# Ledger of designs, part 1: VH-VL binders against Oxysterol-binding protein-related protein 5 (OSBPL5)

All scores and structures are predictions.

Target 1, 118 residues: Oxysterol-binding protein-related protein 5 (OSBPL5), of Homo sapiens (Human) (q9h0x9r126to243)
Amino acid sequence: VVIMADSLKIRGTLKSWTKLWCVLKPGVLLIYKTPKVGQWVGTVLLHCCELIERPSKKDGFCFKLFHPLDQSVWAVKGPKGESVGSITQPLPSSYLIFRAASESDGRCWLDALELALR
Below, numbering starts at 1 at the first letter of every chain, in headers, positions and changes, except where a header shows other numbers; Kabat numbers aren't used for antibody chains.
F, E and O stand for the ipSAE by ESMFold2-Fast, ESMFold2 and OpenDDE, each averaged over both directions (binder to target, target to binder). V2 = 0.75 x the mean of E and O + 0.25 x the DockQ between their complexes.
Where letters were taken out, [cut] stands.
The coordinates of atoms that the task and the answers printed are left out; those that the model quotes come from them. Centres of patches stay.

## First folded at step 1 (VH-VL)

Design t08
Fold by OpenDDE, look of step 2:
Structure t08 (fold): chain C 118 residues (1-118), chain A 119 residues (1-119), chain B 107 residues (1-107)
Amino acid sequence: as target 1 above (118 residues)
Amino acid sequence: QVQLQESGPGLVKPSETLSLTCTVSGGSISSYYVHWIRQPPGKGLEWIGVIYYSGRTNYNPSLKSRVTISKDTSKNQVSLKLSSVTAADTAVYYCARHRYGSKYYFDYWGQGTTVTVSS
Amino acid sequence: DIVMTQSPDSLAVSLGERATINCKSSQSVSNYVAWYQQKPGQPPKLLINWASTRESGVPDRFSGSGYGTDFTLTISSLQAEDVAVYYCQQYYSTPLTFGQGTKLEIK
């Protein structure tokens, strides 16, 4: 069951933002290059994550998923058994910073994630 | 297809609490963000608030102190309570949902229910 | 709050002629704008989302444009059934806000 799906900007290790398609399911956040399934980037395991809102001076709404012990938040394999995600900018291993396009989008994501983290 | 229907007393006395229910059919409210919107006679639309998947709410600051939105998933109903009503709260009250995830534009509306505040 | 201001408040257009309704936001809302048509005794009907995308079943004569702070709803050729009040709405941030409405009538 998909809780929510939408595009988010994700901050890479190089501090650049990449727009990626995010699909929230119970317990996992699937990240894709595009809405088209098959371009899997990675899977975030939500059971090990905490969520915080991040103030931002830029347009949009930012929030952060992170492992409280700075361990990896990523699954080893994709939903179809993929071992390697699609090439994208390097993403942090222990956290992800997201930016929604609007405040309203951001609030929905926070709500959905809070639900999924339960 | 999804259907929304508002219900509740059409008359409320000043200072009392307005209570309305939105019954959703054709889909689970747990899968929707349900909003309340009102329209005073001959006037425009005012967003009251929304209840999210989790049951968390977001209210219009102009009404926040008086508004409570809740839901009963077992009944597939969303409730609106507006306390300390005055004549200014006389309006047609709509419940509505937005179609996709986080996009707060409304593709399905109830028919609306008229609430008149009068002594 | 983001204020949505429509212009004009009322508009009379001859049948077959173009009707143009404008909506300005007090701050940029990107393309997070929807347009609604409301007829007496009915709830608003969604016409346009994302500023320029027609909803399914909406006639081609309806179009939306704009980005940022200035938005326009256009009816290329007014039909009798188009008589209604039209509202713009931003959904960029909460609280959600609507324009005050534009009453469109036949001249």
Scores: ipSAE 0.659, ipTM 0.892, lowest interface PAE 0.9, mean pLDDT 93
Fold by ESMFold2, look of step 2:
Structure t08 (fold): chain C 118 residues (1-118), chain A 119 residues (1-119), chain B 107 residues (1-107)
Amino acid sequence: as target 1 above (118 residues)
Amino acid sequence: QVQLQESGPGLVKPSETLSLTCTVSGGSISSYYVHWIRQPPGKGLEWIGVIYYSGRTNYNPSLKSRVTISKDTSKNQVSLKLSSVTAADTAVYYCARHRYGSKYYFDYWGQGTTVTVSS
Amino acid sequence: DIVMTQSPDSLAVSLGERATINCKSSQSVSNYVAWYQQKPGQPPKLLINWASTRESGVPDRFSGSGYGTDFTLTISSLQAEDVAVYYCQQYYSTPLTFGQGTKLEIK
């Protein structure tokens, strides 16, 4: 059951943004390189996350998913049993920063994520 | 297939509260964002607000102090209340939706209901 | 609030000729623009999303273009059923806003 799917810009420790395809399902956020059947990057376990809005005066809309105890947010295996995701940019284990292309997109993502966080 | 139908009184007295209901058929409101939009006679369209899946709302700042949007998933309904109405609130009121994962453009609209605020 | 300004307010075009409606936003909205057709007594009907993507069932004579602040709806060969008011809408940020409308008539 897919709640939402869209491209989001994602960064971690490095300040470079990577556009990735994000698929929200109950309890998880699946992250892929492209919308077509492609390379799984990782899966965020939403039950362990908190969500913070980061409003910006510039274009777009930022928010953060993080583990409040600085532990991993990632599932160990991918949806097809992958043990290593396809990633160009190293992402931290305990948080991700997202940027939606517009404020409207970002508000929609916050709504869906707040519900999916349980 | 999916259908939206607005209902409520066609005449409302000034200073009273306008109450409208949008009933969704052929689908569940749990799969959509439902918006209210209005159109005064011979004028353009004004977005009133939206209720999200979680129950959060976002309102047009021009109406925010007077508007409440709520939903009842068991009845498949979204309600609009607009308090302290004046003649300026005379309009056709539409409910419209966009699907989860799509953007805020409206692929389905109700037929609209005309509300007249008469002294 | 992002203001959407349409031009012209009214347009008369001969059958079979090209009609052009412009829409300008007060701030960049990327390609987050939709176009609607509204006939008397009816709700708006979605024609174009993403500035240029035709909705399913919309005739090929309708096309949209633009990015940033300047957007255009074109009807390449006007037909009698195209008489309506046309609205642009930005969906980049809330409040969602519409242009004031362009009334299209047969000359």
Scores: ipSAE 0.061, ipTM 0.712, lowest interface PAE 6.4, mean pLDDT 85
Fold by ESMFold2-Fast, scan of step 1:
Structure t08 (fold): chain C 118 residues (1-118), chain A 119 residues (1-119), chain B 107 residues (1-107)
Amino acid sequence: as target 1 above (118 residues)
Amino acid sequence: QVQLQESGPGLVKPSETLSLTCTVSGGSISSYYVHWIRQPPGKGLEWIGVIYYSGRTNYNPSLKSRVTISKDTSKNQVSLKLSSVTAADTAVYYCARHRYGSKYYFDYWGQGTTVTVSS
Amino acid sequence: DIVMTQSPDSLAVSLGERATINCKSSQSVSNYVAWYQQKPGQPPKLLINWASTRESGVPDRFSGSGYGTDFTLTISSLQAEDVAVYYCQQYYSTPLTFGQGTKLEIK
């Protein structure tokens, strides 16, 4: 069941921010280009991730999901069995840096992710 | 159909710890954020703090050293403890929830419980 | 902390006339503003969220507007049941803060 769904800015491999639709369920974070049907970007496997708040005066409220051993956080298949390689967004393999629209939104995301990581 | 009900002692002596409970019916406290807000007689509203889905908390800095919010999911209750009370803590205390989805506006409020700090 | 300041502190408006309540934030809160109505002996009731979105069941004579630092609650045609204290609230940043309240009375 969906714990949380909202837009977040995610930092790409070229250091630019991209606004993506994120759907949080127990154990997984599904990332889409838009909240409309289709356009799956990737699925993050939360059981291999750690969460850390990433304070920034420049970028606003940020937080990071990462693999502590620098291994991939991504599932090999999508939610409908899509194969690896259907992802077109240039996102890092072992971590994701998120930027929330507001401080209160960011704190809700930290809480929801902490719950989903359990 | 979701209902919030505050309860407490009504009268608390100065320097003691105030303990209030918010009982949720018609829904689970695991499904939304629960906040505590107070209103002194004839004055406006002051946010005290929130307990999130995970049990994490966030408090108003003006009260942070004296406030603890906790929850018991088996009883569907959220509690507020405020230590070292003074006459300035006399107020109606409300618990309120907000809708799922990261939005801190309050669609449901309890009826409020009156707390008087007096000798 | 973000300070929310309402104006006026109180106003009296004739039945059927427009009532306007203003709310100013000390820094930009985007559209993260809610408005509440509170009648004596009752908890606050949510009227408006996202600066301008009416809560379900709220009469259409209530409207909200604004973005950034300046926000307005308008009652287009005052009715007797609208006599209450009105509060604005920002939910952009914690601690959550409310305006001091505006007492609306009939002239």
Scores: ipSAE 0.359, ipTM 0.797, lowest interface PAE 3.3, mean pLDDT 87

## First folded at step 7 (VH-VL; from c7 with heavy chain G27F I29L)

Design d1
Fold by ESMFold2, look of step 8:
Structure d1 (fold): chain C 118 residues (1-118), chain A 118 residues (1-118), chain B 107 residues (1-107)
Amino acid sequence: as target 1 above (118 residues)
Amino acid sequence: QVQLQESGPGLVKPSETLSLTCTVSGFSLSSYYVHWIRQPPGKGLEWIGVIYFTGRTYYNPSLKSRVTISKDTSKNQVSLKLSSVTAADTAVYYCARHSGSKYYFDYWGQGTTVTVSS
Amino acid sequence: DIVMTQSPDSLAVSLGERATINCKSSQSVSNYVAWYQQKPGQPPKLLINWASTRESGVPDRFSGSGYGTDFTLTISSLQAEDVAVYYCQQYYSTPFTFGQGTKLEIK
């Protein structure tokens, strides 16, 4: 069951944003390059994550998902058994920083993720 | 299949509390956000507020001191309470939904008319 | 609050002719604009989302355009069933706000 799906800008330690397609299901956040199948980037296991709002002076809305003990947040395999994601610039193992296009989008994402982390 | 239906008293005395219920079917309150919107006779539409998946609420600032939106997911219901009503609160009251991926209102209830009169 | 201002407030158009309704926001809302049609005694009906995308089941004669602050709803060939009040709505930020409405009638 899909709770929410939309494009979000994502980054890690390098401050370069990549727009990716995010699909929220209970317990997981699936990340793809585009909405079409076969472009899987990674799957975040939400049960191990914490969620915080990140203040931003830029337009939009930022938040962070992270493992509080700096362990990996990623599932080993994709939804179709993939073992390697399709992005050439790897994201950090223990956290992701997100930017939604608007504050209203970001508030909806925080709400949905907060529920899904339970 | 998808249905939203408003219900509640059609007449409310000034200074009292208006109380309405939106009963939903054909979709889950864990997948869609439900809003309240009103329309005074012969006038335009005014957004009242929204209740999010976690139960968080956001209200129109013009009404925030008087409005409470709540939900009971086990009964598929979203409630509106508006305190200290005046004749200016006479309107048709609608509930409407959006998904996290579509931030506009694709389904509306039929509306219920509330008249504030002594 | 983001103010949505429609023009004109009312419009009379002959059957088969083109109707144009404008909507301007007080600040940029990107393409976070929807258009609704409302007939008497009915709730609003969604026509256009994301400024220009027709909702499923909406006739091809309805089209939307715009980005940022200036938006347009066009009915390319007016039909009798198109008599209604039309509203634009921004959903970029809360409070979500609607234009004051444009009443469309047959001339």
Scores: ipSAE 0.212, ipTM 0.741, lowest interface PAE 4.2, mean pLDDT 87
Fold by OpenDDE, look of step 8:
Structure d1 (fold): chain C 118 residues (1-118), chain A 118 residues (1-118), chain B 107 residues (1-107)
Amino acid sequence: as target 1 above (118 residues)
Amino acid sequence: QVQLQESGPGLVKPSETLSLTCTVSGFSLSSYYVHWIRQPPGKGLEWIGVIYFTGRTYYNPSLKSRVTISKDTSKNQVSLKLSSVTAADTAVYYCARHSGSKYYFDYWGQGTTVTVSS
Amino acid sequence: DIVMTQSPDSLAVSLGERATINCKSSQSVSNYVAWYQQKPGQPPKLLINWASTRESGVPDRFSGSGYGTDFTLTISSLQAEDVAVYYCQQYYSTPFTFGQGTKLEIK
């Protein structure tokens, strides 16, 4: 069951933003390079995450998923048993910062994530 | 099959509270956002508000002080209450759905006419 | 609020001819625009999203274009069943707003 699917920008460890396809399911956030399934980047385990809105002066709407104990938020395997995700810029291990294209988009994502975190 | 159906009294007296119910089928209120939109006779469309997965609501500022939207997910029902009605609130009231994070409406109810008259 | 202004308010077009409806936003809404068709006694029907993407089942004669503040709905060859009121809508920011509508009739 897909709760929400859309493109989000994700901030890498190098402080650059990459547009990635995000698929929210109960308990997990799947990240892909493109909307086409097959380029899996990573899976965020939501059971260990907390969610917070992150105010930004830049365009868009930012929010952050993070592990409260600074542990990894990533699954070891992909949805199809993948061991290695598609190459992107380095992403943080214990948190992810997202940017939606608009406030309206961002509010929907916050809502959906809140639901998924329950 | 996706369906939305509005129901409620077709006549409301001035200063009273308009109460409508939107009953949905073919989808879950946990997976889609439901909006209320109204259309005065011979006029355009006015967005009233939306209820999110978590029950959070957002309203049109023009109606915010008088509007309450709620839902019962188990009954597949979304409710609209509009207090202190006047003749200006006479309209066809629609409930409509949007999916994902984008606020365009792919499915609509048939609408229910509400007339405010003494 | 973002104001959506359609033009013209009413339009009469001969069968088989092109119908063009314009919509202007009071500020840029990027491509966050949808178009709806409403026939008498019916709710609006979604035709176009993202300014130019046809919904499934919508005939090819319907097309949308535009970005920023100026948007256009075009019916390349008007059919009898296309008689309706058409609305543009922005979903860029709240409150989400509609144009005042354009009544399309057969000449």
Scores: ipSAE 0.772, ipTM 0.918, lowest interface PAE 0.6, mean pLDDT 95

## First folded at step 8 (VH-VL; from d1 with heavy chain Y58R, light chain F96L)

Design e2
Fold by OpenDDE, look of step 8:
Structure e2 (fold): chain C 118 residues (1-118), chain A 118 residues (1-118), chain B 107 residues (1-107)
Amino acid sequence: as target 1 above (118 residues)
Amino acid sequence: QVQLQESGPGLVKPSETLSLTCTVSGFSLSSYYVHWIRQPPGKGLEWIGVIYFTGRTRYNPSLKSRVTISKDTSKNQVSLKLSSVTAADTAVYYCARHSGSKYYFDYWGQGTTVTVSS
Amino acid sequence: DIVMTQSPDSLAVSLGERATINCKSSQSVSNYVAWYQQKPGQPPKLLINWASTRESGVPDRFSGSGYGTDFTLTISSLQAEDVAVYYCQQYYSTPLTFGQGTKLEIK
């Protein structure tokens, strides 16, 4: 069951933003390069994550998923058993910072993520 | 098929609380966002507020102090309460839904007329 | 709040002629604009989303354009059934806001 799916910008370790397709399901956030399934980037395990809003005038509506103990938030394998994700800019291991295109988008994502984290 | 239907008293006395119910069918309140929108006679549309998946709400600041939106997912019902009504609250009240993270309304109820009068 | 201002408030157009309705936002809303058609006694009907994407079932004569602060709804060839009040709406940020409406009539 898909709770929400849309493009979000994700900040890499080099502090650059990459637009990625995000699919939220119960317990997991799947990240893809494109809306078409097949270019899997990674899977975030939500059971180990906490969520915070990061208000920023410069970067738009931002929020952060993070592991409270600074451990990896990533699944080892993809939904189809993939062992290696598609190449993107390096992403942080213990957290992800997202930017929604609008405030309204961001609020829906926050809500959806809160639901998925339950 | 998707349906929304507003119901409630068509007449409310000044200073009393307006109470309306939106009953939905053809979709789940756990998968869609429901909004309340009103339209005074001969005037435009005013957004009242939205209820999110988690039950969190967001209201129009102009009405925030008087508005309460809640839902019962199991009954497929969304409730609107507007306290301390005046003649200015006379309007057709609509419930409408949006899907995903984009706040445009693909389905509307037929609306229910509420008149505030002594 | 983002204010949406439509122009004109009322418009009379001959059958078969082009009708143009404008909507301006007080600040940039990117392409987060929807257009609705409302006939008497009915709720608004979604025509256009994302400023320029027609909803399913909406006739080709309806088109939307614009980005940022200036948006336009165009009916290329007005039909009798197009008589209605039209509203623009931004969904970039809350509170959601609508234009004041444009009453479209047949000349």
Scores: ipSAE 0.883, ipTM 0.948, lowest interface PAE 0.5, mean pLDDT 96
Fold by ESMFold2, look of step 9:
Structure e2 (fold): chain C 118 residues (1-118), chain A 118 residues (1-118), chain B 107 residues (1-107)
Amino acid sequence: as target 1 above (118 residues)
Amino acid sequence: QVQLQESGPGLVKPSETLSLTCTVSGFSLSSYYVHWIRQPPGKGLEWIGVIYFTGRTRYNPSLKSRVTISKDTSKNQVSLKLSSVTAADTAVYYCARHSGSKYYFDYWGQGTTVTVSS
Amino acid sequence: DIVMTQSPDSLAVSLGERATINCKSSQSVSNYVAWYQQKPGQPPKLLINWASTRESGVPDRFSGSGYGTDFTLTISSLQAEDVAVYYCQQYYSTPLTFGQGTKLEIK
C-alpha cells in the first residue's frame, strides 16, 4: 500500500541536493532514482528513525530523518533482493535531509511520516 | 466506488454553530486527506480547511477563529463546525479529497446547502 | 494569501471553435494549478492537475498550460456539454485559493 509518492530533494553532509523519487509505505521509505526507471537507491527503515522539521531559508520545506543513536537507517536489501543501491551522491548512513518543493507538500510529508513512525 | 456525502441541518440561526458531517466510502481516511470547501450562492469557491492523518488541522485564516474540523476514522466521517454564523456563511458546503502531497481534489461530495436565517 | 485572477469573467464561443480561459496568480505557484469544471447544481469536476496534466476520463480537447504566474485552460473544439463555469485553483500554499470563475457559453 503506497501512502505517498513524490520527488524530493535529498542531501546528507555535502550540501548538494539530489532529486530522487520517494515512495512511502508502512514502515519503510523507498528511494529510487526516477519513477520511470525505478532504479533502487535505498530503503529507509522507519522503525529506527526520528523525524524533525529542519528550518531552511530556501523555498520549500525541509525535514530530517535520523537514527537517534547515529546508526544506519538503511535496509541492507532492496525490495527485489538487491544488495546495493544505485550510485548517487554520497548519502550518510544515519540521517537524511529532505526538501519538498513547497510548504504544502512538506506538511503532508511530515504528517504521513509522523504517522508511519508511530 | 469512491463517494463523499455531506449531511447536516440546512437551516442554522445566526450566532449559532453550523455542524456538518462528511461520510466517505470507497477509500480510507488513512490514505486520503479530506477538506471542506464552500461556495456562497452564485459565487466562487472558498477553501475552509483540512484535517491531516495525525489529527492536525490547517484552516483558512479568514475563518480560523470560528472553525473546527475533526474526524472519526472508525465511522469514515470528517466533521465541520463553524461557530457564530452570520448570513455571510450561507453557502453550499462541500467535502473533497486528495491523495499524496498535492492539494487538488479528484472527488467532491454533492454538497449540502446551509442557509443562515432567523 | 495567493490571489488567483481569471479572465475573462464570461465568454461566448461558437460550437467547434477554440475557447481560452486565463488565470493569473499574485505570486509564483510553479505548476501547482488545477482546473475545475462546474455545471449548475453539481460539484466541481477536476479537469487538469499540475497545470497541464489531464485527469483520466477528461476529453483530449481540454488542455492546460503555464508555469509561474500565467496559466491557460484551452478547449480546442467547444461542445455543447462544455457550457459551465471554470475555476483555476492554486495548491502551492495554504490557504488554497480559487479563481473567481469564468462562465463559458455557446455563442
Scores: ipSAE 0.535, ipTM 0.844, lowest interface PAE 1.9, mean pLDDT 89

